# Designs tried in a protein design chat: VH-VL binders against o82653r152to333. Part 5

Target 1, 182 residues: o82653r152to333
Amino acid sequence: KSLNVGIIGPPNAGKSSLTNFMVGTKVAAASRKTNTTTHEVLGVLTKGDTQVCFFDTPGLMLKKSGYGYKDIKARVQNAWTSVDLFDVLIVMFDVHRHLMSPDSRVVRLIKYMGEEENPKQKRVLCMNKVDLVEKKKDLLKVAEEFQDLPAYERYFMISGLKGSGVKDLSQYLMDQAVKKPW

## First folded at step 6 (VH-VL; framework fv_tafolecimab)

Design m20
Fold by ESMFold2-Fast, scan of step 6:
Structure m20 (fold): chain C 182 residues (1-182), chain A 123 residues (1-123), chain B 106 residues (1-106)
Amino acid sequence: as target 1 above (182 residues)
Amino acid sequence: QLQLQESGPGLVKPSETLSLTCTVSGGSISRGSYYWSWIRQPPGKGLEWIGSIYYSGSTYYNPSLKSRVTISVDTSKNQFSLKLSSVTAADTAVYYCARETWYRSGDYPFDYWGQGTLVTVSS
Amino acid sequence: EIVLTQSPATLSLSPGERATLSCRASQSVSSYLAWYQQKPGQAPRLLIYDASNRATGIPARFSGSGSGTDFTLTISSLEPEDFAVYYCQQRDNYPTFGGGTKVEIK
């Protein structure tokens, strides 16, 4: 069994630390090409006869100042036409940075991806770097900010560096691999 | 409906701290979709954003002012406040509080404003 | 910081005429540009957000267009209450405002 997982978020969201913490088998950097779409394999988690393959989604990342909501929409529409569509999409951001200095581009990405359910793809919102947040009640307030977005099935509070919450996310992904098709 | 009202001293001496409070009525600042902001306008000049706060206490400040600015929130009083330290005559302005709201377009405009309060920096 | 340049500084027009106001950004702000109206002694009022979306209660004669670095606010037929100062504002980064365009009665 296999599950293809896309991870989107800003470059500093901690995607590498998270995948390194989860991955039992490391894959050398590789690009998958289908038409003009390129996805870098970040890592593979293997447990028994099940594999969870993690992919970076550069076309959906907010790497440049000046990216607008309309630019995000166009990139998402192009990604959705890809033959290599993900089973699960993780929208990840640095929750400590959000609490200290919110980035409008990140908020736009979260809300755009959360607006409408996709029956063929499960989406989760991953609040990373919770180890840097001193007041844990602030995490609940951030979750409340995004709680009305219908496309997110789950909200995860994790530390990719310290491993907090990562077990729950890994178990969720393994369960999705076992239970698909959904 | 929703209203914002600035309050605080209208006269501040040079080198002292300017302190203002914005009282929100007809809505709650503890709602998650809004940021609460301070914007100023020197007499006869344009608008300058000072900073914004989320109800969790998370702030961002204008880089040109950040060493002198502190914005805080008091959810129990439905208020947020501005402190600007080491004031000079250049800080004389009408100070507005305002709400930033997110739209599905992704934009974050200032959709509601207080009436403004003039603060004069003079000995 | 992103600098917004508004032109012209002043428009002298009569009621019923069309007003066209320009706002240029020093770098791309995508569509994250708002327009505000300010009358003497009053707080600014939001007119347009996301370059072209009219805020609630704003008359249809107000329209916005543009993206990237070049933006326009158009008032199709000036009413007496439209003579005011207009500011553009970007939210692609820390908020900054243009210097304003004064629309004054001829």
Scores: ipSAE 0.006, ipTM 0.562, lowest interface PAE 10.0, mean pLDDT 81

Design m21
Fold by ESMFold2-Fast, scan of step 6:
Structure m21 (fold): chain C 182 residues (1-182), chain A 123 residues (1-123), chain B 106 residues (1-106)
Amino acid sequence: as target 1 above (182 residues)
Amino acid sequence: QLQLQESGPGLVKPSETLSLTCTVSGGSISSYSYYWSWIRQPPGKGLEWIGSIYYSGSTYYNPSLKSRVTISVDTSKNQFSLKLSSVTAADTAVYYCARETWGRSGDYPFDYWGQGTLVTVSS
Amino acid sequence: EIVLTQSPATLSLSPGERATLSCRASQSVSSYLAWYQQKPGQAPRLLIYDASNRATGIPARFSGSGSGTDFTLTISSLEPEDFAVYYCQQRSNYPTFGGGTKVEIK
């Protein structure tokens, strides 16, 4: 069984640290070519006969101030974001950065991905770098801001660097792989 | 029909706290699509965003005002409020409440405004 | 903070003339730029959002253009009711407004 997982988020969201923690061994920097886009393979998690393949989605990163809704819409329409390519999309952001200095582009990305369900593709919102947040009630405040978005099946609070919460995310992904048709 | 209305004292003494309330009618404040904002305008000058609040209580503040500003929401009364502490003459302005929409169904800036209320800071 | 610079500060024109107002951002705001009209004693009225989309009820003579750092509001033929102050506003980060352009009767 194989599960293809795309990870979307700003460049400082901690995607590489998270995948390194889950996988343990880095896969050689390899790329998969989709219809019009090349995606870097971040890592592969193997357990028994099941594989979870993690892909970076660099075309959706918000690198410059002013990256607009129109830009995000155009990139989401690319072939690599199709239901057939990714079984699960992880939308990841730095929750400590969000609490200290919120970025409306990141909020817009979260809402854009979260507002309409796609029954053939699972989406989860991943609040990373929780190890940097002193007050746990602040994490709940952020979760409340995004809790009513219908497209996110699960919300995860993790530290990709320290491993907290990563076990739950890994188990969720393995469960999705088991449920997948052949 | 959505309507926003500011209310609160029109005169505040220096060093005290300015307190205003915005009452929302014709629509619910408890919607995941909307942020509720305070914007001010000193007499003869331009517009300055103060801050915004989501119905869950999550707040975004103008960094230049952050140490003095608190915005709160009361979903049972369909209201949100502004407190600005340690006021000076520089805080004399017309204060507006407004709605902002963020999301896929429409990314609208401040599309609905209250009529504004003048707050004068004077002894 | 993103600084928006509007020019000119004052634009003196006669009814029927074309008005062109500029708004420049200190860094890219993509298309997250709105224009407002404000008359004395009134709240601002949204005219244009996302750089070029006309808000509901706004007459066709108002149009917006631009992206990134350079934006323009055009009023193709000024009506008497159009003499007002115009503000640009970005929301790609913390909301900021330009200093305004006053369109006044010559």
Scores: ipSAE 0.007, ipTM 0.575, lowest interface PAE 9.6, mean pLDDT 80

Design m22
Fold by ESMFold2-Fast, scan of step 6:
Structure m22 (fold): chain C 182 residues (1-182), chain A 123 residues (1-123), chain B 106 residues (1-106)
Amino acid sequence: as target 1 above (182 residues)
Amino acid sequence: QLQLQESGPGLVKPSETLSLTCTVSGGSISSGSYYWSWIRQPPGKGLEWIGTIYYSGSTYYNPSLKSRVTISVDTSKNQFSLKLSSVTAADTAVYYCARETWYREGDYPFDYWGQGTLVTVSS
Amino acid sequence: EIVLTQSPATLSLSPGERATLSCRASQSVSSYLAWYQQKPGQAPRLLIYDASNRATGIPARFSGSGSGTDFTLTISSLEPEDFAVYYCQQRSNYPTFGGGTKVEIK
């Protein structure tokens, strides 16, 4: 059984650190192509006869130009079309950075990916770098910011660097692989 | 359940600062799904967007008004406010506060509005 | 700034008739176009967003169409409550509104 997982977010969201913690080993460079977009393989998690394959989706960081509506929509729409390739989409961001210095492009990405359910794909919002956040109550405040987005099935609070919360995310992904009609 | 209510002086003298507050009830201004906006309508004219604020303090202003506009948020009072400096008779308008939802099917509709408050600039 | 031009300025019709309202943008706004209804003494009410999607609670007689620079709001059969001013609004850049179309009783 194989589950394809896309990870989207800004370059500094910690995607590689998270993947390394889940799989323990970084896979040699490989690519998968959809339309004109190439997706880098970040890692593979194997348990028994089940594989979870993690892919980075390049070019999703939103350009900050003018008010940005038209440009942002076009870029996100192209990325959205590409992410439909995956069984699970992880939308990831640096929650410590968000609390200290919010990036409107990242907020727009989270909201766009979260606003409409996709019956063929499960989505989760992943708040990374929680190890840097001094007050745990601030994490609940950020979760509340995005609680009404219907497309996110789960919200995860993790430290890809320290491994906190990563076990729950990896268990969720393995459960999705088992439940998938293949 | 969600209600927006404008408040502030209905009369402002030329050259002074127009100051209005919008009180949000039945919902949290700290809810991250929403931006909060000011829109005005001069008598007999159309609608003009003034600016928008997110509860984190991030602001976007109409370029035509940017040098005179400041929007701020007070999450403890569930309020956001507009200051428009150096007013003239051209700033006489009904001022509305409104909620904006980001990327709802690729658009940003103003889906909830206050009832509006008339501000007249006169000596 | 993106300028929105609405036509006609005034549309005089009777209940039961079809109303067709136009909004033209000075440059392409893709589908980032909304329509609002405003009655005297009231705040605007959202009708249509993203050119053709009806807002929650808006009757099926209201429909929007168009993309790029040319947009239309259609009311298939006017009810007494529909006589109002209608504004288009773009969100492709900083928000701007059209000058409005007044739909009045003939």
Scores: ipSAE 0.000, ipTM 0.474, lowest interface PAE 13.5, mean pLDDT 79

Design m23
Fold by ESMFold2-Fast, scan of step 6:
Structure m23 (fold): chain C 182 residues (1-182), chain A 123 residues (1-123), chain B 106 residues (1-106)
Amino acid sequence: as target 1 above (182 residues)
Amino acid sequence: QLQLQESGPGLVKPSETLSLTCTVSGGSISSGSYYWSWIRQPPGKGLEWIGNIYYSGSTYYNPSLKSRVTISVDTSKNQFSLKLSSVTAADTAVYYCARETWYRSGDYPFDYWGQGTLVTVSS
Amino acid sequence: EIVLTQSPATLSLSPGERATLSCRASQSVSSYLAWYQQKPGQAPRLLIYDASNRATGIPARFSGSGSGTDFTLTISSLEPEDFAVYYCQQYSNYPTFGGGTKVEIK
């Protein structure tokens, strides 16, 4: 049983720290090619007969003003036209940065990925770096900002650096692997 | 019906700050589907995008104007505002506010505009 | 920045004639191109978005075509109210506008 998990978000969202914390050991650097786009393997989590493979989705962030989200749509579509490329998509962002200085490119990405359900791919929104947020009530405000987006099945509040919330995310992914069609 | 209305002084002295406000009625500025933009047009010339703002306060500015521009939003008043510092005669223009989409189905750039307000930079 | 070049600068025609307006981009903007109409003393009005989609309430005589760097706005049969300035605008990057084409009575 295997589960392919794509992680999408800005360069400093903490993707590598999160993956390293979940896996404990890293896989040798490798690339996965779809159409004209490559994806880097971030890590592999193995438990019993189940394997969860994490992939970075580079080049899916907007360049300057947040324009070209249709370019993101085309890249995402091209990446997923390969059979079984991503079973789960994790949309990840730095919640502390969002509270201090929101980035409209990140907000657009969250809304674009969240606006329409895809029955063949599960999506979750991951609020990373919660260890930097002093008041827990502020995390609820951010969650409420995005709560009406129908495509996100779950919202995770985590610290990839310190491991807070990571166990719940890891369990969710393992559960998705066992439910995956053959 | 959605309406946008610019307001602010029509005359600004050189080196001072130009300040304008756009009032939105018939729709909420706290919509996740839209950004709110400022666009200007010098007399007899074409259109230039100044910048935009999302209801969370996130902004994008035209790189040519970035050092002089600040856009802010007041969701309680359903308004957003433009400040352009250190003005010169080159900043004389009709200033428009407009609604902008990017990330929902049926997106298009500027679908609703204010009627525009002329700002003259003169001593 | 992406530069948009509109041609001709002025198009002199009579009511009932077909108008064809050109917009060229300095680099590919895919289909992220809009057209606006502006009458004296008024704000621009959105006509076409995504190169070829007509905005709500815009008459069928207006049509857009093109992709990449070359775009065209066509008015199949000019009505008196169509004599105005037309601007193209790209939104594949920071928004930029063309210099405009003035459609005027002959």
Scores: ipSAE 0.000, ipTM 0.466, lowest interface PAE 14.9, mean pLDDT 79

Design m25
Fold by ESMFold2-Fast, scan of step 6:
Structure m25 (fold): chain C 182 residues (1-182), chain A 123 residues (1-123), chain B 106 residues (1-106)
Amino acid sequence: as target 1 above (182 residues)
Amino acid sequence: QLQLQESGPGLVKPSETLSLTCTVSGGSISSGSYYWSWIRQPPGKGLEWIGEIYRSGSTYYNPSLKSRVTISVDTSKNQFSLKLSSVTAADTAVYYCARETWYRSGDYPFDYWGQGTLVTVSS
Amino acid sequence: EIVLTQSPATLSLSPGERATLSCRASQSVSSYLAWYQQKPGQAPRLLIYDASNRATGIPARFSGSGSGTDFTLTISSLEPEDFAVYYCQQRSNYPTFGGGTKVEIK
């Protein structure tokens, strides 16, 4: 059994730290090139004969100072049509940076991905770097801002570097792999 | 129909704190996916966004003003407020409150405005 | 911050003429550009959002176009009530406004 998980977020969201913490060691993996899009496996989480494969989705997010809703939407649609559909999409951002210096492009990404449900893909919002946040009530304010977005099935508060919250996320992903039609 | 109305002192002394309140009627701050904003306009100049607040209390501030700005919300009174500390003559402006929506069917950046209130910073 | 430059600063025209207003961004704002009309003593009024979408109740003579860094507001045939200051605004990052274009009677 395998579950394909895409991770989307700004370059400083901590995607590598999270995947390294979940998998421990990066497994040698082939690059996936579908049409004009290339994806590399960030890591593989294995339990028994079940595997959760994490992919970096650079094609799903613009690496530009300005991000347009239409640009993000077009990139997301292009990635879904030109590459294998991910079973789960993790939308991740640095919650400490968000509280100190919010970036409207990141808020746009979160809201765009969260506005409409996709019946064949589960989406979760991961608030990373919670270990850097002094006032825990501020995390609840951020969660409240995004709680009305129907596409996010779950909200996770994690530290990919220190491991807090990561066990719940990994358990959720393994549960999705078990439920997946084969 | 939704209406926004600014209130507060029209004269503030240099070094003191400017304090304004926006009262919302015909709609609710406690519901929906709306951000409630403060925008100012110095005499003869253009518009400058100050900051915005979501109903949960989450705030976003103009980086140029962030060290001096506090925006708060009181959903029970259907009001949100601006405090701008350490004012100087450069803070003399008409101050507007406004509503913003994100990514809902309208995508409206500032669709409803108060009428504005002039705040003069002078001794 | 993203800087918006509006040109011309002042546009002197007669009723019935076509007005073309320009807004240029210092970096791409994609289509996240809005236009506002402001009359003396009044708050700004939203005209156009997302570069080309007309806001509710805005007459058909107002149209917007452009993407990326170059944007235009067109008023096909000026009415007396259209003489006002027009501001562009981006929301691709923290909101910023242009310096304004004053459309005045010749």
Scores: ipSAE 0.023, ipTM 0.622, lowest interface PAE 7.8, mean pLDDT 81

Design m26
Fold by ESMFold2-Fast, scan of step 6:
Structure m26 (fold): chain C 182 residues (1-182), chain A 123 residues (1-123), chain B 106 residues (1-106)
Amino acid sequence: as target 1 above (182 residues)
Amino acid sequence: QLQLQESGPGLVKPSETLSLTCTVSGGSISSGSYYWSWIRQPPGKGLEWIGSIYYSGSTYYNPSLKSRVTISVDTSKNQFSLKLSSVTAADTAVYYCARDTWYRSGDYGFDYWGQGTLVTVSS
Amino acid sequence: EIVLTQSPATLSLSPGERATLSCRASQSVSSYLAWYQQKPGQAPRLLIYDASNRATGIPARFSGSGSGTDFTLTISSLEPEDFAVYYCQQRSNYPTFGGGTKVEIK
């Protein structure tokens, strides 16, 4: 069984911590090349005959105020047009930072990626760093903010450092894998 | 030149499993950014998408058919296959395989099709 | 699912005339709409993708327009080989096709 998973989010979303927790200390710092771009392999999770490969999503920069929704759409398309497509896309952000000081660029990314379903790719929204959030009800407020976005099949509340919620995410990903050689 | 060709039994009994294979020639099924799809057309009616597969084995199925459909890929033979279980007369159709282009910069739709194969569900 | 409604169901025209075919989506599909031509006994042929781009080898008389929920396929001057059934198809969600418009000779 094989599954290619892309992780997209701002630099401080906790991508490396999450993948390190899922795959333990067996992280390969390698890359795959698709002509003019590369995907950095963040880690590989193997269980039985099933393999889940995690990749960093290249080249998405959120520019300063003055740029609209169409600008982020063009950048997302440009970053992915020369790379292999992922079976699952994890859109990840730091929920504690969101509660303390929302970044409009991150909110735009979440909404853009979530607004329309893509039948060729499953998408999930991961609210990372829940261990830093003091009031659990605040997590529900953030979930309510994004709950009506049709492209996200699942919403996960996780702590990449503490492991909270990571088992549920890992099980979801394993369930998405299919029986094929890797 | 890329070509797709459907093959499999033209007659299936009610309650049994319909099985078809698509052979791809003139190109590789493991090419990036392409999904490989099954689409059907009942006699005199329109087109219905059944499902799509990526060479990794990742699949997307029409929600109305999901419980009955399995699509698989064999990259060593450059083939992909459809299994549709528990068939009824409503599954009588011409079945097409097709290549589906998918890029962030352009989703071209179903750009190459097989000629189609008629499958009749009859006792 | 996104439902695509094509109108009219049948267009009866003569060679040299302009054909205008409509496709309406039950919700926005942005520009992720394609048009196909199908002749009896043949597989569909891709004509237009991303609402307005002609596929390779498709004659200039075919053009597409529209965005969101309202789309049009135009054949500026019908040739004898253009009499066929035309389907629209969206890729914004799980693929769905319209019911088709048959362009037939008067």
Scores: ipSAE 0.000, ipTM 0.458, lowest interface PAE 16.7, mean pLDDT 78

Design m27
Fold by ESMFold2-Fast, scan of step 6:
Structure m27 (fold): chain C 182 residues (1-182), chain A 123 residues (1-123), chain B 106 residues (1-106)
Amino acid sequence: as target 1 above (182 residues)
Amino acid sequence: QLQLQESGPGLVKPSETLSLTCTVSGGSISSGSYYWSWIRQPPGKGLEWIGSIYYSGSTYYNPSLKSRVTISVDTSKNQFSLKLSSVTAADTAVYYCARHTWYREGDYPFDYWGQGTLVTVSS
Amino acid sequence: EIVLTQSPATLSLSPGERATLSCRASQSVSSYLAWYQQKPGQAPRLLIYDASNRATGIPARFSGSGSGTDFTLTISSLEPEDFAVYYCQQRSNYPTFGGGTKVEIK
């Protein structure tokens, strides 16, 4: 079985570090083009006859300034016009940066992606770089900020660099591959 | 009809903590669509955003004020509050509470405001 | 932070005249710019959001335009009640306000 997983978030969210930790080795570059958006393969996780393929979503990356809800909506619709691209979408952000200097563009992305359930696609929110956060209670406050978003099935607190929480995320994805189709 | 009303001492001594409360009526502070904010205006000057809070307790602060600001929420009283520590004469201003949205298309930035309350920092 | 520069600082006009107010951002704010009106002793009132959308109850004589870094608020024909201070505000990052433009009677 195969599961296609898209990872969306700002360029510095740690997407490559996370996938490298899960897979162990970066795979050769490959891409899928849909309209004007290119999706690059970040890595492949294999166990037995089950395979999880991770894709970056470069067309959905936030710019340094001026990125708003309408821009996100247009980019998402453009990227997903050939509808069956991803089985699971991981929305990822740097939680340490969020606590020190929150970015309204990142908050808008999280809320936009979380506001409506999609029965054909599972979504999870990943709070990355938890190893940089001194007080664990601050992580719970951030999770509570986003707790009312119905589209996120799971919330993960992870460190892509140190591996904290990554095993739980990997197991969740393998379970989705086995249970597919929903 | 949604209404916001500021309350708290109009005088605070230098080095002490400025404390204000905003009471929300005609709507729920526990809405996931809205953030609740403090904005100030020194006499004869422009507007400065202090910070915002979501009803879960998550806060966003103006970086220039972050070390001195705490915003908290009390959903049972439909209120949120500002504490600004170590005040000086530069903190003398009219303080407003206001509501905004963050992520939805057609969102209003600050669509409802309290009347404002003057806080003077003096000995 | 994103800095908003409003010009002119003061605009002296008579009732019935057209007012054009400018707001320039230090970096792109896309269309996430709002305009407020403030009269002495009152809280600011939202006029325009998302660069060009009039808020509920705002008269048609108020219009906004622009995107990116350059924005304009236009009042097509000034009424006596329109003499006030006007502020622009961006929402693409942490909220920041311009320094204001005072529209005063000649």
Scores: ipSAE 0.006, ipTM 0.540, lowest interface PAE 10.8, mean pLDDT 80

Design m29
Fold by ESMFold2-Fast, scan of step 6:
Structure m29 (fold): chain C 182 residues (1-182), chain A 123 residues (1-123), chain B 106 residues (1-106)
Amino acid sequence: as target 1 above (182 residues)
Amino acid sequence: QLQLQESGPGLVKPSETLSLTCTVSGGSISSGSYYWSWIRQPPGKGLEWIGSIYYSGSTYYNPSLKSRVTISVDTSKNQFSLKLSSVTAADTAVYYCARESWDRSGDYPFDYWGQGTLVTVSS
Amino acid sequence: EIVLTQSPATLSLSPGERATLSCRASQSVSSYLAWYQQKPGQAPRLLIYDASNRATGIPARFSGSGSGTDFTLTISSLEPEDFAVYYCQQRSNYPTFGGGTKVEIK
C-alpha cells in the first residue's frame, strides 16, 4: 500500500523540515518515483508494507513581484495540473510568521485551496513552526480564522524542527494509506 | 547599510561562560521578517550554527549545544546576545552573528553577517 | 541530523576556467540549500539561496542548481578574487553546513 502526499505552501513554510522529521529512519528514495514524476520527492515514510511518499508541489514561489492576487492565482492554476497525482494534499504555512506579519498572498492561498471540496483528494491545513509561538491561545485564533473552509478535513499544529504535533499528522497519513481500497 | 557587529571578551577561562553581544545598525531587530543567529568557526575548520532568536524572544538551538546555550534579545538597544556555559578549549572559535531572512524564497538564508570575533578558551 | 558532503575538498584551477562544486545531502532538503563564499580573514558571504537564486550583488558567473540531495555551484569563468572556501548550507531542518571546498587559483 502506498499514499502519495503533495505539500503546497510558500518556500519558507518548512516543508522539508517536516518531511525529514516524519521519515525518522534512513530510507532510500524510490527510484521509480524520482524518474516518473515532475515533482521533487521530499521523502518516504515506511512502516511495514505501507509507504507514504511526500512530494513538493511546484508553482507556489511567493515573491514580491507584482499584484499578489494575480500572481498567486497563476501559481495555483499551475498546481491544479497536479491534483490527480495526490491522495492527500497538505497546505502548509508558517504560523509564527502569520501571527507577527501575515502575508496576504499566503492567506489567499489558504482560502483558495480551502474554499471548494475535491472528492478525489483529502486536504489538510498544517500550521507549522508552532514551537516559535509564545502563547498557545494564538494558535487557536489562527485555527478559528480558517475554520469555515470546507475543503480542509483536518487542521494540524506542528513543529517540523522539534517534532511537536508531527506524530498526529503521521498517524493521520498512515490511516489514509490503510483505508485505500487498492 | 545594515550592519551587524559582535562584541565581548576575546579570552575566556575553561568552565566559565562565554558572553557575546551583536549590535544591529541600519535596520530594526524588531522586524517580523527576520531571525537573528549565532554561528561559529573553529580555527581552520568549518561553520557550525549555534542558535537563532526572533525579536519576541522565541529561540531555537543546535541540539548538540542546547544544554549550554542561551540567546536573548534587547529590542530597545537593537541587540541580541549569546551565552555559552561551561566552555572548554573545543569552544575556541571565531563567533559570528548573522541575520536569517523570511523575506527570501526558501528557508532562512543567512544574508548579513558580522565581521566575527575570535574567542579563545585558555587558562 | 542532516549531513552535507562537499566534493572535491580542494579544487585547483587557472583564472578563466570553469569551476563545478558539489554538495550532497544525507536526505532530501528540497530546494532549501544556500551557498556561501568565505575569503581568508572574512565572514561568509551569501551567494545563492533556495538552490538557484542569486543573492543581491552576486556576479552572474555564479549559478546554483539541483534539488533533493544533489546540488551544484558553478563559477563559469574564475576571477582572481574567487580564491576562497565555498560552503553549502541546508535549512530543511536545523541549519547544517558542508565541510567546504577550497578553490585555489593557480
Scores: ipSAE 0.006, ipTM 0.472, lowest interface PAE 14.1, mean pLDDT 79

